# Ledger of designs, part 10: VH-VL binders against f9uss8

Target 1, 221 residues: f9uss8
Amino acid sequence: MVLTDIEYLLSYLEAHHVPTIKKKRHTYLTYHGLAEHYTYVLKDGIIKNSIILQDGREYNLSYIAKPDVISLLRDEVSRSTDQPFNVRIESEYATFYQVNRVAFWKYVNSTPELQNYVKNYYRKKLSENILRLQRMVMNGKKGAICAFIYSLVDLFGRKVNEGILIDFVVTNDDIAGFCGISSRSSVNRMLKELRTDGVITVKNHKFIIQDVSYLLDQIAN
Short names: E, the ipSAE of ESMFold2; O, the ipSAE of ESMFold2 at other seeds; V2, 0.75 times the mean of E and O plus 0.25 times the DockQ between their complexes.

## First folded at step 2 (VH-VL; framework fv_adalimumab_6cr1)

Design a11_l3s (at its last look DockQ between E and O 0.02; V2 from the best seeds 0.00; counts 0 for: pae E 21.9 > 2, placed apart)
Fold by ESMFold2 at other seeds, look of step 2:
Structure a11_l3s (fold): chain C 221 residues (1-221), chain A 121 residues (1-121), chain B 107 residues (1-107)
Amino acid sequence: as target 1 above (221 residues)
Amino acid sequence: EVQLVESGGGLVQPGRSLRLSCAASGFTFDDYTMHWVRQAPGKGLEWVSAISWEGGSTDYADSVEGRFTISRDNAKNSLYLQMNSLRAEDTAVYYCAKVSDYYEYYYMDVWGQGTLVTVSS
Amino acid sequence: DIQMTQSPSSLSASVGDRVTITCRASSGISNYLAWYQQKPGKAPKLLIYAASTLQSGVPSRFSGSGSGTDFTLTISSLQPEDVATYYCQKYNSGPYTFGQGTKVEIK
């Protein structure tokens, strides 16, 4: 049986007795601009990558909700050890493998299967970032919110009788940060419009998407 | 208009119990995490406890854990604080406060006027 | 747990003065810091969230700055109605700890 790239990485880390750390909700694993000598791999939990803007607003880049490497923007010879993003825990807890950055790249450079993981990781992240760029540049505020909600289906979506449940609580501040919207009140108004139009509902304080086609129609092509 | 009204404060002897209530109106109560914050006479604000919007998650300051119990009744738009084994150091004005955003423990944008609890022999 | 330390504990200033209050967290909290104003005999009122964003209805003479561990509340021109005690509060995670407060008075 052939392991997927991520299954191979996780098995490799376990075989090398890589230690884990555990962080609780709304604490930070790393901060943008702080020196960091580790590569982190999410074992379980949900995290959010972000940058704090000069005006104090948080610009949100992505969620990671499945095992994956947090960031590979630096290699063993990078001129800066600064973290590219803030990494905040969004689940009650999250667990990470903690690997020395230089050691991680030694593993990769000596192991063809890990080289394939890294190549596919960059391909995946490029694709994801193209979609995020499209959301931020090609849409008005409503289109950006629709694109963001649609993107949550792959991360947290689960079919229920009422539609597609987004099985994760996402705040108006988080949505504002993902969509480049300056206020959570603007987000709330647009969400109310979507509720009134029958596109989404709320059950147990989570979104249920009732009309996926509407969301897709609002996204710039 | 968003409004929070605390009640149930009073004079109580050490070791006794007291139950505080907070009546909420003007917003969808069960969308928001709620907090209790207290302020001893002449002192600063001290966070006491929080409860998630559905009531399934609670958190407490070390000074009250094991003695105080936060609860909510979303059908009645009401928040409660059961205070057992009261001590003189629990003497304070107790405020209930609403979190500013859905489902989060963020900063508190609306506060009640407070209810005084005095623990004295 | 992360401790919040305000400085000074009290101050007196004249109407029109620039007033600066600092708040320091014992560990990094990014920009998850709020400032509250409490006038004598009243409940606290939110002034600033996300370290620097003014709550709606707050006069522009109030401003906040900082990130990580060091934060500042500034009143650019103190007014008589600004006599109050000011508190910072972290909200990055529980516990949702307040600073000890800074009492602002007019000479």
Scores: ipSAE 0.000, ipTM 0.474, lowest interface PAE 15.7, mean pLDDT 85
Fold by ESMFold2, look of step 2:
Structure a11_l3s (fold): chain C 221 residues (1-221), chain A 121 residues (1-121), chain B 107 residues (1-107)
Amino acid sequence: as target 1 above (221 residues)
Amino acid sequence: EVQLVESGGGLVQPGRSLRLSCAASGFTFDDYTMHWVRQAPGKGLEWVSAISWEGGSTDYADSVEGRFTISRDNAKNSLYLQMNSLRAEDTAVYYCAKVSDYYEYYYMDVWGQGTLVTVSS
Amino acid sequence: DIQMTQSPSSLSASVGDRVTITCRASSGISNYLAWYQQKPGKAPKLLIYAASTLQSGVPSRFSGSGSGTDFTLTISSLQPEDVATYYCQKYNSGPYTFGQGTKVEIK
């Protein structure tokens, strides 16, 4: 069978005996602006990319919840580069392949299958950022929250009898950071409206989506 | 010939500090991750710490986290272990070791001869 | 943390015997396992990495096998110079834990 490009990358790293590191929940793998000599590839776990605004709020950019390279935003030749984002572990633990940055690009530049991974990686990230921009320009805070909750289905969604379970705890602070909302109380009020309208319910601190069509209407308009 | 030479071991009282050095030669030092591994007299091997090739990433065993600091000076081809708040259980021969592949694998293909640290009152 | 358990803790065998040492990880480490030989009074020496790949200069009587959690070092025909303590080590992630060692002696 033909491997997907991420499956090829993981198999390549395994075959080359690339070492791994393990980090615990709410610790940071990297910080924005810190020089780093490695490319990290998520093997297992969930991480969140963010930056810190001048008022101390976290502006959340994305989750990575499946194997993927953490960042390829800098040049191909430098031994180290400034990190573009904070990377925080959101699962109990996360495991990363730790690949020297220069070596990683030498592998890519000599290996057509890894070149394919990199071009598809950039296409995927561009597409994700276009969708994120659309979410940011939607009318009203409620629309942004609906779009964000819907986006969690691909990351954490699991079918259950009650609807679609988002099998991950997302706090009001996290939602505020993803949606550009300044207050936690505003997030809570809008979630209560969605619950009252039968769109979502909360069980064991996790969302269950009961009316996906409502959420789709907020992003399809 | 690849060589690693440890120094700085000796007798020291509990609670005091000691700094180990490892002088490297015969290879491009700043291409390789380095490790410290220790062995208490008559006991097995215990991994202590690792440092990435540029010195930007470090890792420690739980038993030494917060007390020991690994560092390197690539201009001097030297690896260091600063050991603070020493305890009797830190008594061991300390080895420095080099990984076998560029920028990669965390197993050790070349070891020094070790330096003895004795922590006793 | 992943524990590495070797067995036996020691063994005695005759020259020419086949010797088998096992190493078990408390959770999966794929093939990220190395074997080291340490002769009395000496620093350890790498024998095998990636569970089964012989390091350059290691005699062909040494072999390694296994993946996941269960690993084996085999000496097909024990020689007098093989008297040593043997250690396994995981390196899939930090910490880079060693097994407790297996002492091999000649009867």
Scores: ipSAE 0.000, ipTM 0.409, lowest interface PAE 21.9, mean pLDDT 85
ESMFold2 (binder alone), look of step 2: mean pLDDT 91; pTM 0.930

Design a11_y7s (at its last look DockQ between E and O 0.06; V2 from the best seeds 0.00; counts 0 for: pae O 17.0 > 2, placed apart)
Fold by ESMFold2 at other seeds, look of step 2:
Parts: sequence; structure tokens; C-alpha cells
Structure a11_y7s (fold): chain C 221 residues (1-221), chain A 121 residues (1-121), chain B 107 residues (1-107)
Amino acid sequence: as target 1 above (221 residues)
Amino acid sequence: EVQLVESGGGLVQPGRSLRLSCAASGFTFDDYTMHWVRQAPGKGLEWVSAISWEGGSTDYADSVEGRFTISRDNAKNSLYLQMNSLRAEDTAVYYCAKVSDYSEYYYMDVWGQGTLVTVSS
Amino acid sequence: DIQMTQSPSSLSASVGDRVTITCRASQGISNYLAWYQQKPGKAPKLLIYAASTLQSGVPSRFSGSGSGTDFTLTISSLQPEDVATYYCQKYNSVPYTFGQGTKVEIK
């Protein structure tokens, strides 16, 4: 069986004995703006990317919930680079391969399969950024919240008798940060509306989507 | 006026349990992440636990994880800390605190007066 | 875990003096740092968040600076009501650790 490009990358790193590190929930792997000498590859766990706004608030960009490289957005030739995002662990633990930046690019440049991974990585991230832009620009606040909740289906969704369980805890703070909403009261009110209308319910702090069509109808108002 | 009032402290023997309450008023309680912070007599501040707006996400200091449970009842504007298997090192004034804005940052702008928990034989 | 070390542990200064208190993190924490003031027998009061942003209602003689690992709280002209213990706190990650405190006295 032919390995996917991420499976190839993981096998490559294991074969080259790339060391791993383990971080616990709500600790940070990297911080926006600090110099870093390593490229990190998520082996297992869930992380959240974010940046700090001028007023000190944190704007959430994305989750990474499957193996992937944390970031390739900076200069390939420097021994270190400023990190583009804060990276926080959201699962109980997360494990990362820790590879020197220069060594990582040497691996990529000498290995066609890794070059293909990098090409597909950029295509994927471009597509994800387009969808994020749509969420923020082409929707009102309610539409942005609906789009965000819907986006969680691919990451954490699992079918249950009551609908689609989002098998991960996402707080109103998280939602506000992902949707660019400064008022937690606005997020809470809109979530209460969705619950009252039978679109979502909450069980053990997790969302269950009961009317996915409603969410889709609200996207791109 | 924003106000947080802790209650439920007292003298308790090691290994026993105690439940602290924090009554909130003067602000929209379910808009804010809430914290418990403690201070042993004559010592510095130690963060204990946090809970998100909806109560869906909780965090604990290593020293209390598995023994303490933070919870909230947004309909009653109340925050709780269930403290099980209490130890002498849990002796402290326990403060309830709220976050100052709508961010994911865990710093506190309003604190209660505190309630004293003494764990001794 | 990231340790937070404040310096000095205590200080004594005259009214009108410029006072500086430092806080050092054992690893980088960006600007996720807050400063608190605690007077004897009272609850802490937030002074500064995001390393340098002054909380509403805090006198302008208080200021904060720094990023990464080294942070400073400055009182430009010490007043009698500033007698207190000052704490820094990181909040970049769990645990949300406080420094050990700096006691500020007059004389």
C-alpha cells in the first residue's frame, strides 16, 4: 500500500530517529514572535494556532487535529525564524517531532516524496485560509458562528443517535476568538438561539448538531 | 458594582472534603471565565483552577488535579470548588476571580475577599 | 513548567522615589504577563496586563514593560498608598503561575 504524503513524512522522521517532545494541555509549543530553531511536526494530539491582537486579546486561527507540520510560512534558509503563531495544546497531551530547521529543509530538498508533501501542504493551507476568510468576511456574526461550528464536523464530528457529536470541548471564549467577536455575550446569545431552535444541543460540554442544514443555510448570508 | 463573595471555608481534618461557593453580582456572569486562586498564610499567590464561560473547559494546577473540581451554575451566578482528599498544604485563603475582558487570557481584574480553609488534625 | 522569579524579594524606598521590580520567566512567555498589587489583609488588584497595558483606574505612575522572559513593573514616584506586595503572573499556558512577590515598604 502506498503511503499518503503525511504517512511518508512520519515514517521518514521515525527512520531518521528524529526526537519527540510531549506537551500537556494548555501549554504552548511556540509563541508568536519568538525566535525558533526547530520545525515541529504533530505526531498525535490536538493544537490551536492563534495570534495576539494589539489590545492583548488572542485571535484563534485554526485547530490541527491530525498529524501535520506546524508551520512552513517563514524563510527556508535562516537557522532560526520568528514564529508566525502561538501554538497551544488542546488535547490532554500532544507529541511533536522536533527537527532542526536546516536539517528539515535538507530532508525535503533531497526527497521527492517530501517535496510533494510540502507542495500539498501549501495547497491545503491556502484552501483553509480561503474558507477562514469566507467565515469572517462573507457572514454576519451568526453566520460566522454557524460556519465555525460546521467546520468542527470534519475535525471532531462523530455520528450519534441525537445527531452529529462534536467530540471535543469548545468554549465560548474559543468561539469568540475564532469568529473575531469581542463580546462573549453575543456568542452566548447566538448559541442560546441555536439551542432554542433545535439546531444544536450541549451534552457533557460538547455540541451535538441536530440540524446541519440550518448551519449550512446560514453560511454566506 | 462588580462583586464576588466566597463562602464555605472552615477548619477541616486531612482527608475530608469541603465545597466552596462564589456568588457573583453586578456583571453578566456567563460572559466571563472564572478562576480560583489561593494564598497560604504568609505566602504568595497560587493559581488553582479555571472554568470557561459555558463551563465546558476546565483547567487545574497539578497540585490539585484529580482532587478538586471546579464548576459553575450560570443561572444562579455561582462558581463552585469541590475540594476532596484535603491535605495540610491546601490550607489557604481561597479567592474567586474573574477575567477582565472577552479574551482567552487568564488574568483577573475582580477578586473576592477570600474564604479561609484550614486543614489540620 | 515555567518558573517566575521576582527581584527583589523586598525593598524599602522613600516617597517620590522611582521603584522598579523585575520578573523573569524561565522560558519565553511572549507578552502574557500580568502585575497585581496586594495590600495587607486585602485581595489582589490587577495593575497591568499584556505586560504593558494599564488596567482602567490604575494611576499613571504605574507602568510595565518587557516581552519574552524579562519584565519590569515601574512606579515612577512612590506614594504612601503604594505600600503593598506586588506579584507578576504568567498566563501563556497552564499553570498560570505567580511570582513569589515583592514587598514594597517606605523608609
Scores: ipSAE 0.000, ipTM 0.469, lowest interface PAE 17.0, mean pLDDT 85
Fold by ESMFold2, look of step 2:
Structure a11_y7s (fold): chain C 221 residues (1-221), chain A 121 residues (1-121), chain B 107 residues (1-107)
Amino acid sequence: as target 1 above (221 residues)
Amino acid sequence: EVQLVESGGGLVQPGRSLRLSCAASGFTFDDYTMHWVRQAPGKGLEWVSAISWEGGSTDYADSVEGRFTISRDNAKNSLYLQMNSLRAEDTAVYYCAKVSDYSEYYYMDVWGQGTLVTVSS
Amino acid sequence: DIQMTQSPSSLSASVGDRVTITCRASQGISNYLAWYQQKPGKAPKLLIYAASTLQSGVPSRFSGSGSGTDFTLTISSLQPEDVATYYCQKYNSVPYTFGQGTKVEIK
């Protein structure tokens, strides 16, 4: 049977005896702007990417909740090897393959299936960044929150009797950071509007989406 | 100036009913989840019930489920606890409490003074 | 359901002493843990939420630590006004269970 792109990559790394490392919840794998000579591939766990802005604020970019390369931005082809993100572990533990950056690109350049993975990786990340830009700049803060909540369905969504459960705790501070909203209280107000409209509910700190069409209607286009 | 004031406590015989009220002021009542917590004389705190800000979701401790009903009237800034089939072990001071945020936090940042319910013959 | 066990049940200490109260959950609750102070004859008052975050207006001599199953409340220098019963509470899921309480007295 045919392996998916990521299954092929993981199998390749195992066959080449690439070592793994394990990190505990709320510790950092990498920090924005610091040089690294390794490429990391998530084997298991959930991580959050963020950056520190010039004024010291931290903004959240994305979750990675399935096996994937953490970053290929500014790798072997880039002039700088500085890491583009802070990477924090959000699960109890996360496990990563740790492969020398030069060696990783030698593997890719020698292996057509890995070249396809890298091409698809960049296309995927470009699409994700376009959605993030839409969230940040289009139709105001309520639209950004709706787009962000909808984006969690693919990562953490699970059908339940009440609707679609987002089976992961996302704090109001996290939402503020993903949506470029200045405060937790602003997020609270907008979430109240969505609850009043029957779009979402919250139980045990987790969102349940009751009206997916409403969320989609708030997203640009 | 946030205040919660409980009322409706008193002496009642086992098997009878009693309705507690909690009057809220100094904050936007319909923004917050509300709780009832009780404390038997000389004993610790026991969580009793919770109701979401819109009133559509309720939760109960096993010890009171099926006998107690939590409700709210957001137009009157009031929280209620209907207590049916009362037992001696329901004797306690009953507190109403406000949650600080409804989406992430279920800890109680403002408490009322409490109202005493005594169930005995 | 997740059980919350506090230790000790009571303690007696002198003014200025460092006081430590522990709370143990029977299963992991991450950092969804609050501490409350109840002075004699009064309603409870929130001291700490998220295991370690001080509520506004709480003196800095109070601190909280821990995650998962093991949590502590520390009073770095006990004051006469700290005579109270202290409760932990989990709030990760229903039910929102309290510990049995720890009475703190001055010798």
Scores: ipSAE 0.005, ipTM 0.547, lowest interface PAE 10.8, mean pLDDT 85
ESMFold2 (binder alone), look of step 2: mean pLDDT 92; pTM 0.941

## First folded at step 4 (VH-VL)

Design ab1 (framework fv_adalimumab_6cr1)
Fold by ESMFold2-Fast, scan of step 4:
Structure ab1 (fold): chain C 221 residues (1-221), chain A 121 residues (1-121), chain B 107 residues (1-107)
Amino acid sequence: as target 1 above (221 residues)
Amino acid sequence: EVQLVESGGGLVQPGRSLRLSCAASGFTFDDYTMHWVRQAPGKGLEWVSAISWEGGSTDYADSVEGRFTISRDNAKNSLYLQMNSLRAEDTAVYYCAKVSDFWEYYYMDVWGQGTLVTVSS
Amino acid sequence: DIQMTQSPSSLSASVGDRVTITCRASQGISNYLAWYQQKPGKAPKLLIYAASTLQSGVPSRFSGSGSGTDFTLTISSLQPEDVATYYCQKYNSVPYTFGQGTKVEIK
C-alpha cells in the first residue's frame, strides 16, 4: 500500500493515540505571537492563516482545506516559541491533532517517512510562496485578485455546467486581506468588472469561473 | 424599504420555552446572514446568535449555546429563535438584525424594533 | 474570547462640545469594528463600520478612527439629537462582542 505523505502522517498520529481538539467556525485555534508548545495537524475542516500587521490591518496568508500540518516554522530546539500565524476556523467545525512540538520533532527524527514528508512540505510551501510573490509583483491589484480567484480552483474547484464552481463562500474582506487591498469597495468594483465581462458569475454566493483563460492571461500566461 | 418585525415575546416561567419570529421584507432575505441581539432592561447590547443565508451554519453566544436554536424559513422570509430552558437572566428585548451585504463580515445595518421576553416567577 | 471595553461609561457635555468615546479590544481586531447609536426606547442604528467608514445618511459630525486594539468615536459638535448610548462591536470573529456602552447626555 502506497500512502501519500499526509496519509502516512495521519495514520502515524492515529496509531500513536495523539489527542484531537475540535473548534467551531470563526473561532481561533491559535494567535500570531502566542507562546505555544504544540504542532497542529488539520484532520478535517477548513482554516485560514493570517497575521494582524502592526498598523492593525489583517493580511491573509492561506486557506488550508485538506488535511495538513498547519505550520512547521517552529523547531524542536526552543520549548517556548511564538506562533507565526493566527489560525481561524472557516468550516462549521475543524478537528486537529494537537501534538507536543518536542514530541512531534522526535517522531520526525526517528521516522524516515516523516523526514521525507517534512522535506517535501518545505519545498512545496517555498514554491507556493515564491509563485504568489511573483504574480503579485507583476500584475498589480487586478492581477492579484485574478491570481487569488484562480488559486481557489485547486482548493475548492468543481466542474459544473456553467464553468468551474468555487465551492466555498469567499467574502470581499477575505479577498482584500489576501490581495493587500485596503478597500472592500475597490474589491467589489473589480469583481463587478469581472462579472460584466463574463469572466466570473455568482451562484448561491459562490464564484463560477466562466473564462479561465482570462484569469491566466492576467497572471502571466 | 427594508423592514424587520419581531414577534412572539411575552411572560414565561423559568425552565419553559418560547419561540421568537422575525418577519423580513424589502430585500432578498435568502441572500443575507441574520442575527439575534438582546438587551436586558437597563443594560447593554449582547450578541446572541447568527445564521448563514442558506441556514446551514449557525453560531451562538456561550451563554445560550445548547439552549437556543436559530433557524430560518427562506420561503416565508422569516427568522426564528427557539429558546429552551429559559432563565431569569434571559429577560431582555430581543432584536433581529441583518448584515449590510452577503459579501461583508457581520456588522448589522438594519434592526427590528424588538420584542420583550420576561422570564419570571 | 476578546473583550471590548468602552470608556467612559457615561458623560455629560454641552451642545457644541467635542465628544470622544474610546473602545479597546483585548486583542487585535484590525479595522473590524462598528459603532452603533441607540436612542432611548429605540433600536440601535449603525453609525460607522470598518472603524472609520461613515454609514450613508449619518451626519458628518460623527467620525471614527483607530485600528488594532484602540478605537475612538468622535462627535465634533454635540447636538441635542445625539443624546444616546453608543456601542462599539467587533466583527472579525465569533463572538460578535459589543462594548458595554457609553451614555451621552446633555448638561
Scores: ipSAE 0.005, ipTM 0.534, lowest interface PAE 11.8, mean pLDDT 84

Design ab10 (framework fv_adalimumab_6cr1)
Fold by ESMFold2-Fast, scan of step 4:
Structure ab10 (fold): chain C 221 residues (1-221), chain A 121 residues (1-121), chain B 107 residues (1-107)
Amino acid sequence: as target 1 above (221 residues)
Amino acid sequence: EVQLVESGGGLVQPGRSLRLSCAASGFTFDDYAMHWVRQAPGKGLEWVSAISWDSGSIDYADSVEGRFTISRDNAKNSLYLQMNSLRAEDTAVYYCAKVSDFWEYYYMDVWGQGTLVTVSS
Amino acid sequence: DIQMTQSPSSLSASVGDRVTITCRASQGISNYLAWYQQKPGKAPKLLIYAASTLQSGVPSRFSGSGSGTDFTLTISSLQPEDVATYYCQKYNSVPYTFGQGTKVEIK
């Protein structure tokens, strides 16, 4: 059978009986800067990656809601990087393969399919980071919020009669952290404007996007 | 630091009036809906009233409708409850409470310490 | 009006026990339910909103479940500091009614 890169990786890890670890909502899987000997692969669940800025504020990098490697920033000989990197569980539970880092890179180096996965992983992460920078720098605060909400369609979007349901509870603190906005209250004001204008609505604590064109117009130049 | 401080409680005679105040600090007061909740001695919590961020939406429990008036002054970061025609049954600790997010629904994430109102002859 | 009924009115359990408190709405309220903890002489504290979402800073031994009319709050391993009265509250629409409370005590 033909497998995707991710499906191939997961099948490989299962076939070699790699141990799994299960973590509960709002606990942290790892803190970058500690002596870590593992590469983690998300098997099931939703996580959030973040860093701590110089002033102590949390800056959110991404949600991961599909099986994927959490981070490939360290090779087998690197001790640590200078970027604090936190992984928090956002679903009720998340399950990870816990792969010895040296063994992981040995698997990759010996397997063309895994080398292809790593190549595509880096390309994907680079593209995501470029888009994140564009949201923060080019679009202003309201444009950043609109671009962020639209970006959730790919991860959590579900077509419903009222529009596009974002099937995940996103807090205003998370939005502030993703958009580089220093104030939860500023996020509240802008979300209220979008809701008043009929661009979004809220049902069961989740967004419904009613006017996709408005969101796209806010990120068009 | 988010803080709510109630004041204005005390002993009042039945049929009289009393005004409670709640001073808010540590957050942008005018972005959030606010509640008054009371608790009679040895009894459970009873929702009393709620007011939206802009005073455009105001709601009361049936037990106080027509007697109590909720209001806010966003310039002063203050919430008020004007209580008229007080009855012995209104004896309670009165809490002000903040909605955690104005566009989400009206659960209460921050509470004041409460102020005691005793209605007795 | 939608009525909120909690069961039991009180319970006594030992440290380390699993404790379950039930809240029933007389009509469907989807997941618009919050749980609060009130320790003796203190103001209430939010534990859970949206029926199952834990408020930041609340210990992981607390969990909520349910939808529609039947809801539960579970403490997986009761600790001495958990002695309190627990309240459910509906917030789908006015009135924002509380249940009558469940008092949790240690044997």
Scores: ipSAE 0.000, ipTM 0.475, lowest interface PAE 11.3, mean pLDDT 84

Design ab11 (framework fv_adalimumab_6cr1)
Fold by ESMFold2-Fast, scan of step 4:
Structure ab11 (fold): chain C 221 residues (1-221), chain A 121 residues (1-121), chain B 107 residues (1-107)
Amino acid sequence: as target 1 above (221 residues)
Amino acid sequence: EVQLVESGGGLVQPGRSLRLSCAASGFTFDDYTMHWVRQAPGKGLEWVSAISWEGGDTDYADSVEGRFTISRDNAKNSLYLQMNSLRAEDTAVYYCAKVSDYYEYYYMDVWGQGTLVTVSS
Amino acid sequence: DIQMTQSPSSLSASVGDRVTITCRASEGISNYLAWYQQKPGKAPKLLIYAASTLQSGVPSRFSGSGSGTDFTLTISSLQPEDVATYYCQKYNSVPYTFGQGTKVEIK
C-alpha cells in the first residue's frame, strides 16, 4: 500500500534531494494570507494550523503530528497564492521538505502514484474538516470539548495504568480556539466538570482519559 | 485582592509532628493546584509538595516523601501540610503558593508571607 | 531528576548597568521556566513565566529569553530596588525544581 500513501511521497522527495528547513518551537512556518511559493511537507515534529482573526483571536484548525503535506488548497500555476492558514511549530523543532509549488504539481501530474496520494489526501482532509465543523457547530460546547479531547487520542494517545495519556500539553487557550469557545474561563469550568465526573484527570500538565466511552457518547453520529 | 496566609509554625523537637495551615482568599480556591515551598535560613528555595484542585493528586519532593502529607479543605478555603518525624534539616520558612493557572501552568503567581518552623531541642 | 544551575551565584553592578543571569537545565524543559525575585525578609515574587512572558505589573526593564536547556534573565538598567536574590524554576514535570539563586547587589 506504500505506493499510494505518505510513505511513497516521502521516499520520492528524498530520492529527488528536495531541501529541508528546520524551525523551532512557537515560531511560524507561514501565516494566513501570506504569499508563498512552496508546498511544505512535514518530515518530523508537531505543528498547529490556525487562523488569527482581525481582532487577534485564534481559531485553531488542526494539529499535525505525523508526516503529511501541510496544504494542497492553492492552485498549481497562480503567482498570487495565499497561504490558507497559519502554521506554528509545537514540538521543540519541526523539519519540512520545502518544494517549489509549481514543481510539486509537475511531479504530481507526471506520476500516477502521486496523483493517487493527492486524491486520497483531499478525501481525508474533506472528511476531517466535516468532523471539525460538527465539533464546532453541531455539538454543544460540552460536546465540542469532548469531541476535541477524543481527537487527541489518535495523535498523542498512549495507554497507561490510569487510562489513556494524551502525551502532549494542550492549553486552555488552544482548546478554546479549537472549540470556538470565546473565553478560557469557560473551558476551565467545563474541564473541571469532566474531572469531577471522573472522565479525565491531569498529571504533569497532560490529560489522562479515564472514560473514553463518555467522550464517544458526546460525539454526533 | 488574592491573599494566602500561613500559620502553625513554631519550635518543635526532632521526631515530633507539626501541622501547617494556609488560609486563601480573593480567588476560587477549589479551581487551583496549591504548593508548599520552603527555604532554610540563608539557603535557597526548595519545592516541597503540590496538591491538585480536587485533592486527588499529590506530589512530594524526595526529601519529605513518606513523612509529610499535603491536604486541602475546599469548603474552608484552606491548605494543610502535616509534617511527621521532623528533622533538624526541616527547619525553614514554609510558604504556601498558588499556581498561576489550573493544571497546565505550575509556576507560582501568589505567595504567602511564610511561617517559620524550627526543629530543635 | 533534572538539575537547575544558575550563574553567577552572586554579582555586584552599578545603577543603570545591564545585568544578565543564566539558568541551565540538565535536560530539555521547553519553555516551562519561571523567574522569581526575592527581596531580603520577603516572600518570592513572580517576574517571568514561559521563559519570556513578563508577569503583569513587573517593570519592562526585566526580560527573559531561552528555550530547551539555556535560559537568561536580563535587567536592562539596574535600579536600587532590584537588589534581591533571583531564582529560576522548572515546571514541566515533578519535581518543580528551583535553581540555587543569584544574589544581585549594587556596588
Scores: ipSAE 0.012, ipTM 0.527, lowest interface PAE 8.9, mean pLDDT 84

Design ab12 (framework fv_adalimumab_6cr1)
Fold by ESMFold2-Fast, scan of step 4:
Structure ab12 (fold): chain C 221 residues (1-221), chain A 121 residues (1-121), chain B 107 residues (1-107)
Amino acid sequence: as target 1 above (221 residues)
Amino acid sequence: EVQLVESGGGLVQPGRSLRLSCAASGFTFDDYTMHWVRQAPGKGLEWVSAISWEGGSTDYADSVEGRFTISRDNAKNSLYLQMNSLRAEDTAVYYCAKVSDYWEYYYMDVWGQGTLVTVSS
Amino acid sequence: DIQMTQSPSSLSASVGDRVTITCRASQGISNYLAWYQQKPGKAPKLLIYAASTLQSGVPSRFSGSGSGTDFTLTISSLQPEDVATYYCQKYNSIPYTFGQGTKVEIK
């Protein structure tokens, strides 16, 4: 059997006895701008990455719901550099490998499998960022919300009798932050419209997408 | 109308236990995260605990972690706070409060009238 | 933990005066800040959320501003019914910490 890039990374970290830390729901693992010497790798749980904009608003960048490195944007050799994102725990608990950043890059630079992981990581993140930019800039507010909801299918989607369940509670504030919308009430109003139109329904605070084609029709591609 | 009514407060000796209740009406109780907030006499507000809409996730302030247990009974539209190993510092009016957004732990838009807990010998 | 500090701890002003209360977070909390009004012997009442959004039913003389670490509650023309203690509260992360409060009195 051949391990995936991320499975290889996880097995490598375990074999080297890299310490883990466990953080509770709605606490921050780290903050945008905080000087730290660690690279974090999500072992289990769900987190949200965000940044603080110049006007002080929080802008949400991504959910990470599967094991992965949280960020590879920091300098590879300095002992202390600023964290690029706020990282908040969204699941009941999340567990992370806490890797010295310089040691992490030494591992990568000496290991062909990890070099491949990093190459694929950057390609994936660049692609995701281009789609996010399209969602925000080209689709208008309703289209941005539709594109965002559709993007959750890959992370949290599960087929149920009524449609596709998004098996994660996504708040109106989170949607506002992902879509660059300044008002939670504006998001709530647009979601009510989608429910009235039969595009989505809600069960146990989770979305069920009933009309996927409607969502796709609302986004620029 | 949306209403929250606390009960169960009273005078209790240090080291003993007390259970607070909050009865909710006028909204779909099982759709909302609920909070307990306290206020010591002449002091400010202090967040104590929160519980998710389904009861599966609970959170506590460091000062009460391990001593207090928040719970809910959605069939009875009731919120509870079990307070164990009470200290003089726990003397306060205890408020239950509802979040404004039923999806998450947000700000609190509806508050009960509060119930006084006095921990004294 | 993130600390929330209000200034001043108390103030006295005349009816019709502009009143300003500040709230400072020890770390950035974006716009995840609410303001509450508590009248003597009463439960708190939500005034403002998301730093600047006025709650439905709250008089327009109340306004909020700020983001990140520094926040302000303003009462543009103080009325007798505004005598109360005002609290800020962060809600970006646990714990949901309140400021220590600012008492507003007339005269």
Scores: ipSAE 0.000, ipTM 0.531, lowest interface PAE 13.1, mean pLDDT 85

